# Designs tried in a protein design chat: VH-VL binders against RING finger and SPRY domain-containing protein 1 (RSPRY1). Part 2

Target 1, 184 residues: RING finger and SPRY domain-containing protein 1 (RSPRY1), of Homo sapiens (Human) (q96dx4r300to483)
Amino acid sequence: LFLKEGRQLTYEKVNLSSIRAMLNSNDVSEYLKISPHGLEARCDASSFESVRCTFCVDAGVWYYEVTVVTSGVMQIGWATRDSKFLNHEGYGIGDDEYSCAYDGCRQLIWYNARSKPHIHPCWKEGDTVGFLLDLNEKQMIFFLNGNQLPPEKQVFSSTVSGFFAAASFMSYQQCEFNFGAKPF
Short names: E, the ipSAE of ESMFold2; O, the ipSAE of OpenDDE; V2, 0.75 times the mean of E and O plus 0.25 times the DockQ between their complexes.

## First folded at step 1 (VH-VL)

Design A7 (framework fv_fasinumab)
Fold by ESMFold2-Fast, scan of step 1:
Structure A7 (fold): chain C 184 residues (1-184), chain A 122 residues (1-122), chain B 107 residues (1-107)
Amino acid sequence: as target 1 above (184 residues)
Amino acid sequence: QVQLVQSGAEVKKPGASVKVSCKVSGYTLTEYSIHWVRQAPGKGLEWMGGFDPEDGYTIYAQKFQGRVTMTEDTSTDTAYMELTSLRSEDTAVYYCARASDYEFGTSYFDYWGQGTLVTVSS
Amino acid sequence: DIQMTQSPSSLSASAGDRVTITCRASQGISNYLGWYQQKPGKAPKRLIYDASSLQSGVPSRFSGSGSGTEFTLTISSLQPEDLASYYCQQYNSYPLTFGQGTKVEIK
């Protein structure tokens, strides 16, 4: 990963020993099941169910990955603490001013409950989705199997707080998270 | 001065694999990403993918997923592109190219190798 | 994928002529577009980057313009050594994509 000056872009890898980077069982909606190791989630309800991770970042460049387990509707990305889980109303991550999400099933980017198409193909089981948050340049970048989309910047106009990795799952959807314990 | 020098022409049978090399000089391989672009006879340029030396990050075009592998050997300043399960449609000149010093995702090629002709024939 | 469409696919002109090649992107790419020259039997060579910035060492008769979805490469006074194929390339997002190319022949 190189910057325009030829310098390496360094992203922060979460150190699991000092910050237990995982999905937060204390910041999750009622019907989302989180694995005992905290790195996999599955929805057991007919509505969107949502979760934030245990770490919050407010400076620097951060990256995590998700492995698609089921290829249905999920909205995955970054959210501040101000993003509300309005699951009974059908709102997930990307459906307010405080979150932005990648949807690989419908091929959409979501911000403030407004979507725009993206060029990635529909995700499938085994695909890796990447989520880069660049707080220096005020942008988010999404990757499918290493293939990048244009940066998203709108969410930075509304938020003054830090970001959490966050995701919303439709009925019976499932994915696995990698916050840096395994190489990217 | 900056140069990218590629390995020589190859003739392969359908189903075989080919590994093309690209040796860089005039800079250290790890300072810039190397991308691969091919050109079938009489056709245009087609991007295949790239290798960023940071953590071995690779990015491949969907068309080549599962058949292409891009690697680097920093001890010899050499980048490699291996394409497996060759078909007649893979007959092309394969180029390595250095990504310009733009931010990640804004890759523009400033130096190119001379090209390697790979012919796939029965 | 962002589709890049060039026109014309080929042209034939005389030395001293002004030549214009257009490139259209299927979606907005800001100014993240480059132009390459490929002479017969040779590797491509960079001419223009960031839609309008001339690469050092490239003759000033070459110029680029445009932003968003429509771009042009202009050769103000065609020279015999300009016989080549010309390609636009977007680098706004992955996958990187090229136009189909424009073949420029000298009469």
Scores: ipSAE 0.000, ipTM 0.432, lowest interface PAE 22.2, mean pLDDT 82

Design A8 (framework fv_fasinumab)
Fold by ESMFold2-Fast, scan of step 1:
Structure A8 (fold): chain C 184 residues (1-184), chain A 119 residues (1-119), chain B 107 residues (1-107)
Amino acid sequence: as target 1 above (184 residues)
Amino acid sequence: QVQLVQSGAEVKKPGASVKVSCKVSGYTLTEYSIHWVRQAPGKGLEWMGGFDPEDGYTIYAQKFQGRVTMTEDTSTDTAYMELTSLRSEDTAVYYCATYYSGSYLFDYWGQGTLVTVSS
Amino acid sequence: DIQMTQSPSSLSASAGDRVTITCRASQGISNYLGWYQQKPGKAPKRLIYDASSLQSGVPSRFSGSGSGTEFTLTISSLQPEDLASYYCQQYNSYPLTFGQGTKVEIK
């Protein structure tokens, strides 16, 4: 779902008839399983597994949501192509200069392999997590059940590349993604 | 023009194996998953499994695990489904199918291959 | 496994009639469901995807609705060419599963 302006925020449906917004089976680490519809992922190993979505954005304001299926460790947010899936080395989304991630299990925001606490409670099954990317103001905003955290800006000091919705999953964790096919 | 063209009908004895082919044209085989669905005479549709050539990922329905193998030959743009230890209940039309446009609901199907298992 | 149950298993109707076919999932599948038409001796043809999206080239008399566990395919004005079997399929999770089918006959 594309947001038109951060101050007078309005939304409209993005025509994705030529581009299906879903998790990218061609940009996923070895042990992450993606559902047939491309909107749910589960880690089937004791490792940290990662995926990027099929769309890349370099201008405008963008939003997607995740429904928590299991409440364990996951780092979900936005990443450029320069963010590498070094799962065997324990790196996931938020562990380099090219990605930023929300962790609702440990109550942390991750950027450049450094974490800081946030005030949202631990996520639980059925919770909705929102991910806003504002390329006009150069900020990311995370929401838990509609409640926002202060904006994250650090990642924009390191990258001029476009961003993908992206996520990393620890042992046997899973989530469902909504890229705008259903109303937010 | 996207089309999936399957091999011709087969008659097999119980205990034999059959290998059905599905030749794709109008797109690159490695870009989309090929799935296999069968239909026994007068019965409904039954999903058997799928092969994603990009990742080499295969997934088979539990009922066919151990008897089915799905493969692809990119040099001939052909997908294969091999079913072993055939039984009379395996008599069915076997379809290959893909999700070329849009959702993961199959929008392109092969014409079907009738496999008859009889003694 | 997600079980898909269709009703009715068969129906007979006249040209111009409104026909409805229901599909129920044994667990929530959101909108990850679609409908196929299969004419005798032919491969299935996709009619509806994502519960309510009409496939390009399919007549507007076909429509789909529903979400979660209960879904409906409607043919607003049945035509003789609509004689076929109709199948729902979920694609929420593996294994992919189909309804048992509904045979539509024209009187």
Scores: ipSAE 0.000, ipTM 0.473, lowest interface PAE 16.6, mean pLDDT 83

Design A9 (framework fv_fasinumab; at its last look DockQ between E and O 0.04; V2 from the best seeds 0.00; counts 0 for: pae E 17.5 > 2, off the site)
Fold by ESMFold2, look of step 2:
Structure A9 (fold): chain C 184 residues (1-184), chain A 118 residues (1-118), chain B 107 residues (1-107)
Amino acid sequence: as target 1 above (184 residues)
Amino acid sequence: QVQLVQSGAEVKKPGASVKVSCKVSGYTFTDLSIHWVRQAPGKGLEWMGGFDPYDGETIYAQKFQGRVTMTEDTSTDTAYMELTSLRSEDTAVYYCARDSYGYYFDYWGQGTLVTVSS
Amino acid sequence: DIQMTQSPSSLSASAGDRVTITCRASQGIRNDLGWYQQKPGKAPKRLIYAASSLQSGVPSRFSGSGSGTEFTLTISSLQPEDLASYYCLQYYSYPWTFGQGTKVEIK
């Protein structure tokens, strides 16, 4: 996934043969199952399980998509390396000052363990959720089936490192990531 | 251009072993894993095993465990499949195939016929 | 092990016909399914991945649909060069398993 930076939002196809963008099995909480192809995760435990992807971005404009496989509680977005998975305490992505997450089940945006409502309807199985990170304007934008929300900026006040795509899953929840291997 | 080029046909007696090679070009070999699939004459396709990107180890279909060994040589960009204790039922075309970021087999070798006869 | 059952096992159709091949999984496999074409004497070629995504360079007359347990490969207008056997593959759970194949012949 690579988006060309500039004053206007632009998109450029990433050559995935030179990088392997996927969920990082070495940067994951204890009980999260990651698929053989590295693009799908499922929680099989009662705890809130988290993962970061393999690719860290610190400049430019980036975009990835997720297909909702189950419509339950997931918190999906962006996290720095400083974000901690406290799965035994129920904390996930969006529950510290180093991460921000979209929750399409409860219709919430999470930052620093605080939530605010968003205007998207609850996500459904098969929905496409988009995640834009604009490091030039220092904003994050979430999309549901192409419909965007207002930008989120609070997480950038703690910016000391780059961001990873990241997600947290309640019991039995799963989704599939697209970092650019499929056309958007 | 991605290519998977396999070694030539083999004729073997029951009880022997065979080692088929699959030389890869056109991409960075360590980025994507190689799997092996066979096809008996007039029959369908059967997955034998390959690299499991989830835990980084080779995984074999249970049917072949104990008889198959799959290896890779990154210095020559070549994958190998060795099948031991050959039986007449092992007569088949053996294919190597590339994992495509977990969507499996986007490129295939040309196949290697292994004939096991008395 | 997940069984993949294809239907029909063979078919014969005229050029220009719409051809439909189905594949049923013995349990849910989400969209972890590929379709492969094998012409006589040749290696298989991937047509479809992730149930519905068309491989680059594959003619647009090929399409895939379905999720869960029921999947369909469609050839919207059969061409003479489509004479082949077609296989589905599930890659949801080890061992990966193919359907038994569907032989497509041109009248």
Scores: ipSAE 0.000, ipTM 0.451, lowest interface PAE 17.5, mean pLDDT 80
Fold by ESMFold2-Fast, scan of step 1:
Structure A9 (fold): chain C 184 residues (1-184), chain A 118 residues (1-118), chain B 107 residues (1-107)
Amino acid sequence: as target 1 above (184 residues)
Amino acid sequence: QVQLVQSGAEVKKPGASVKVSCKVSGYTFTDLSIHWVRQAPGKGLEWMGGFDPYDGETIYAQKFQGRVTMTEDTSTDTAYMELTSLRSEDTAVYYCARDSYGYYFDYWGQGTLVTVSS
Amino acid sequence: DIQMTQSPSSLSASAGDRVTITCRASQGIRNDLGWYQQKPGKAPKRLIYAASSLQSGVPSRFSGSGSGTEFTLTISSLQPEDLASYYCLQYYSYPWTFGQGTKVEIK
């Protein structure tokens, strides 16, 4: 994690006076419930349900966090507009060439429906997962309670589109999003 | 057409090592991972592990950790599985199989029989 | 350490019969399940992926269903060429694990 006060890496502010960063109720699959404030999601079905946030980034370095509310299967990361929500086929974020996702339940990183193991322990309720997107170096970095994994670069070979924070949730899974309104 | 062609049968003594090859054709070798599955005579299928040529990462089943090594040669489009310290219970047909973008094992090699006997 | 249990372990049926094989996972695996056919002396062949998606070139008499922990492979009209062992595979969590197999014989 980087300090906000005198920070070592410059993030552009997403929550401008005219823009509010939150989960996009107009870009969400059928059975995912989004809280009124737009920062929590809960899956109400046995299928895999997905959402993208309201902002799209195409330059710079960006970071957001989630707090794990339930410790089951979720695939969370970054996706372009071209990533499709194929809920009933079992596809989520990280299951096509347009998205890359962290899976803390199964201890996997997903890209293009191809998984590889990671060394973080299984996430648990209350854990903080971080998602860094570096469009200058063309890499993504995932953090569990501040501990980083090696960078992921594969998705940048397949897409030139901007990225949205995005997530997929299995049955009754929940997490809470922080897009910078609270300190990291 | 997609083909996975494995090396021929081998007979080894206990304590020896065996290295099975799997040559692929009909697709870009680095696009998809190759996994290894074995089957002892009259028994079911057992997953051993896999190698992803895109990033060079491996994953092995705990049972084989420390005895198995999976490698690839991108110049010849060939995957390898080496098993050391062979025991009689390692007698099996060893298969290579292709990942299909996370949906596992759309194409298989013909199998390599490895017999471990004194 | 997900255990995959198939039922039955073997069956004998006549040509034209409807055959069902069940696979049960010890924990939820979504639809991360495949079905494989292995004829005597041959390599396995994928029939079904993602629990219900039919592999290209596989006859439509084969179908898969289920999600979570209980899955079924159905052969709607058994043919003599279907004599084989059938295996389910979960690819949800490492290590990937196969069921013990179901041997299908034709009367």
Scores: ipSAE 0.000, ipTM 0.482, lowest interface PAE 16.5, mean pLDDT 83
Fold by OpenDDE, look of step 2:
Structure A9 (fold): chain C 184 residues (1-184), chain A 118 residues (1-118), chain B 107 residues (1-107)
Amino acid sequence: as target 1 above (184 residues)
Amino acid sequence: QVQLVQSGAEVKKPGASVKVSCKVSGYTFTDLSIHWVRQAPGKGLEWMGGFDPYDGETIYAQKFQGRVTMTEDTSTDTAYMELTSLRSEDTAVYYCARDSYGYYFDYWGQGTLVTVSS
Amino acid sequence: DIQMTQSPSSLSASAGDRVTITCRASQGIRNDLGWYQQKPGKAPKRLIYAASSLQSGVPSRFSGSGSGTEFTLTISSLQPEDLASYYCLQYYSYPWTFGQGTKVEIK
């Protein structure tokens, strides 16, 4: 089944009404710039910068979306508090066993510093990336413009709860987050 | 592992038609976009057409429009390419290749030689 | 239509040499460019996708670079088994178009 590009995502099983989060300016690497409303991040530095959101997922099914502003290298997904945000050493989301990330530029999934290819085309400016976390089924699902990837389950061998929406940015990359402020 | 297996070599007369098959295994066929590429003897690769999953339609190179038809049989996981009104310049090895959103020709069939001669 | 100009058409180099093949697009194609290797009598094999992403299982001596209109395939240290023809492919917009190809011979 092929889905059209740009399609918005709707999940009946996801508790979308309870999602209230923003990027955490107090849980961000040194040089990442967060917008005043806390929903946009931009890296103006040469280092690999990271940020986690304010809401910790401990149970249930959760979903958020990201709009791609720039189409360069970013690693976006889920991370626990144990994830390392070492911008000077190049650590980002998916570079440890406590996080998993989608990379639409290099067409990769990252976990524990290992990457594997996915079938999505490179993301473009204006694209919508969806992030589903199902702690009941212990799986993460990534979407690009409504197209679903196979579930990622490896991260749950190291942790089963306490996930934050998180992202890492290469130089001059930018994206916008939707944690429920706008309809999905 | 994904495999694309094509039908055997064909010898045709000018004006005839040829239909090449490409059977897919090791992956969900309906999630694939099969494209066709040909190569004349001693020449380069030439894209003929393929299915666009975003638009839900088959796109043909203008050079072959009206003369080529690409179809699929989901019950047998097989893609077909039919070329009509064959000419001597259609003599080539014809390849099927897989695209699945981001996998642009990561897997190829073994090729089918079509020889057009009087 | 987008035209892909590939150069050189052929080259001969020794084992261990650095080899560079270039493709130029008639218009911007971002990073929607792939590189393919075709050995004599065989089907093509993808080496690079998205201009610079290495296909799984491909030796690290192969690399791709570029964006927009200028792209390069590099073999850092040419091996005897690299004897083949190489093609670039743009898939930015239809019709998809291949470069003319580069035949690499080993001295």
Scores: ipSAE 0.005, ipTM 0.556, lowest interface PAE 11.2, mean pLDDT 89
ESMFold2 (binder alone), look of step 2: mean pLDDT 92; pTM 0.938

Design B1 (framework fv_gevokizumab)
Fold by ESMFold2-Fast, scan of step 1:
Order: structure tokens, then C-alpha cells, then sequence
Structure B1 (fold): chain C 184 residues (1-184), chain A 118 residues (1-118), chain B 107 residues (1-107)
């Protein structure tokens, strides 16, 4: 991962030689469909369906993006291995103490099944959402089309282990992931 | 469809420079995220990663060999080259090139044997 | 450098057997682990990445498991074409390092 600093943080690439960067078809709930290339997911059920990516990070600064394909309810962010996929109960990423998620449909940040409002407008098809994990400062930062929110720090009080990029999708929602193969 | 093939001198003398070429088809090093790496295997021994190069000329070398290694690419010819300077008998091995992409080293060449002998 | 150790250099088995091959890392590698198959005269083949993800085109009898420092490759019902040498590799940090290999031989 390369990181440039200024008034805004700029991310130019992820080093793919150390990371197998795709959605993990072996760490996904039953009704979420993953594309053959591993970079797009779609929910085919009325419940929240969840997935973690193939890489786990425990040090440094990491960034990925999603492109919004459908503008409905999705909770996208970072989760440890201890975050459970409770799709029968309607809980997704951000609904336990082991994950934190951005919700661009309802304009909420989720941690431990508690939400707080954020100032970004509702996401729409074609929007780019960014997800920064800073393990040196122990914070997460969310971006909509390059505009950042204040850092989220709560999840670091409950977890000591590594994080996976992770997402939960409501009925028929889709997004496309970029883990660095395309420029940020 | 994806194929890689190594070529080298077969025999090289101690203290000389060993030059290896990896020629490939079915993919391009102009594709974002795409890379090619070199791995070697001495007879009866394990695999040792040597170096890799990516679409944007990002390069990494095995630290134990870094002073002796140079990796380069020719995107228009679909080739990646590796040079090893000051070779000794310890450099006698089968040399592999492999594609480095989302799934790691997902396609490998068949390997080329290099013997260092006078 | 991270050292990768496979518990055995050779293993004898029969067609139909369930076979397990174990790999240990000298430090936590957070599932940044691949398994490869090497046959004489054939290209090296990627079987498993990210410790447990099956490479496309690889038969479902192959599976990977484990976390932290300890990882396992399992072949649920060994076939004739599975007699080969198997290597684990960490890609948590450079230099990438491989286990010494486990040669799977006919019993």
C-alpha cells in the first residue's frame, strides 16, 4: 500500500504481491453471489448477506474502494474474524463489537449495532466509497467521492487482531470492489 | 491460454553474469495489477523466491541476493528478464517464471535448468 | 525472514485415502498462505490461496484450513493424479518463503 498525505489523504495503489485481493467465496453467507473475478457481489435474498475479503491486515495503513451499483441498504467496512454472519437475525457488518461499517443509503455509521448519523449525502449509482484502516493511529476513515468523514475509533477498544474488508448487502443490492488493481 | 516459458544459457561459468528471459502469452504486463516473478529450485531442494516486477515497474528482490539481481520488463515483447551477477555453483538450479496477479503465482513456466560450472 | 516448515518430507497413501499435509509458519501470517502442487514434467499448479480459498479449476476434493501459524491441506479422497509434491508458501511479507515440500507417494 502507498499513501500520500496533504489536506486529504491520497492512495495510489495496494501491493498485490503480498495480498490476494478479492472477495472470499469461502467466507461468505449462503445467499450472496460473488462474480467469477471476485470483485462484485449481489444479494439474492431478503436478509442481510455478508462476505469478507481474502486478506487480513494487522499492521500499517490500508485502503480499498467500492463503486455503488445499486443505491439501497448496504453496510460496508472492516471486520475481524470474530464478527459473525447472523443473516437470519438481519445483522451485518457493523452490528457487533468486532466490525465497523459505512451505510450510504441511510446516512449512518454502524458499530456494535448502534448507529450515528453522518453528513455525506445518500450514495447513488456510480459513486465511489473509500475505506481507510489506519492501524498505527487505531482509526477508520470513510470517504464518499473523495470527501472524508471524521475518524471512527470505537472498534479498536474491543479488538486486538487483524481486519478484513467486509460487507453486508440487503435484498438485491450490488457493489463492485477495487482493492488496488485499478488506480484509486 | 496463459503460457510462460523460460530461456537461459544452460551452462554458465563461475563469476559470470547469468541472463534469463521469460516469454509469455495470454496476458499483458500493461494490465493494472499484473506482475511476473522468478523462483528457483536447486536439485533436491526447495523453492526460493528471487524477484518480481509489476505493470508499473514496481520491483522487489530477495534481500539475500538483492545486490546480484536485476529484473526488467519489455511490455511490447511480453518478456521479463532477470540477471544474476557473479554466479557460483550455489546458483545451479531450475529457474521458473510465474504470473503474479490476484491469485498469486497462478501460472508457472516449465522451468529452465542452469548449471554453473567451469 | 519467515520460516515455513512442513511436518513431513514424504507421505505414503493409497487411492481413496483422506490425506492431510501440515504447514507451520515461524510467526503469525494472518492466512496469507498458498498451496502448490508440483509434478515431474508438469507446470507448478496453484491449488489454494488465502489459506482456504480454492483456485478455479482445482477439484473440490482439495481444501485448506488453519489460521495464525498452523495450516493444513486436505485431500478428501486421493486420486491417482494426486501423487505429487505439495508446497506451502507465505506471502505475508517479502521475501516470500516456501515450505520444504511433502512428496505424496503410492503406498
Amino acid sequence: as target 1 above (184 residues)
Amino acid sequence: QVQLQESGPGLVKPSQTLSLTCSFSGFSLSTSGMGVGWIRQPSGKGLEWLAHIYWDDDKSYNPSLKSRLTISKDTSKNQVSLKITSVTAADTAVYFCARDYYEGFDYWGQGTLVTVSS
Amino acid sequence: DIQMTQSTSSLSASVGDRVTITCRASQDISNYLSWYQQKPGKAVKLLIYAASSLQSGVPSRFSGSGSGTDYTLTISSLQQEDFATYFCQQYYSTPYTFGQGTKLEIK
Scores: ipSAE 0.000, ipTM 0.454, lowest interface PAE 17.6, mean pLDDT 82

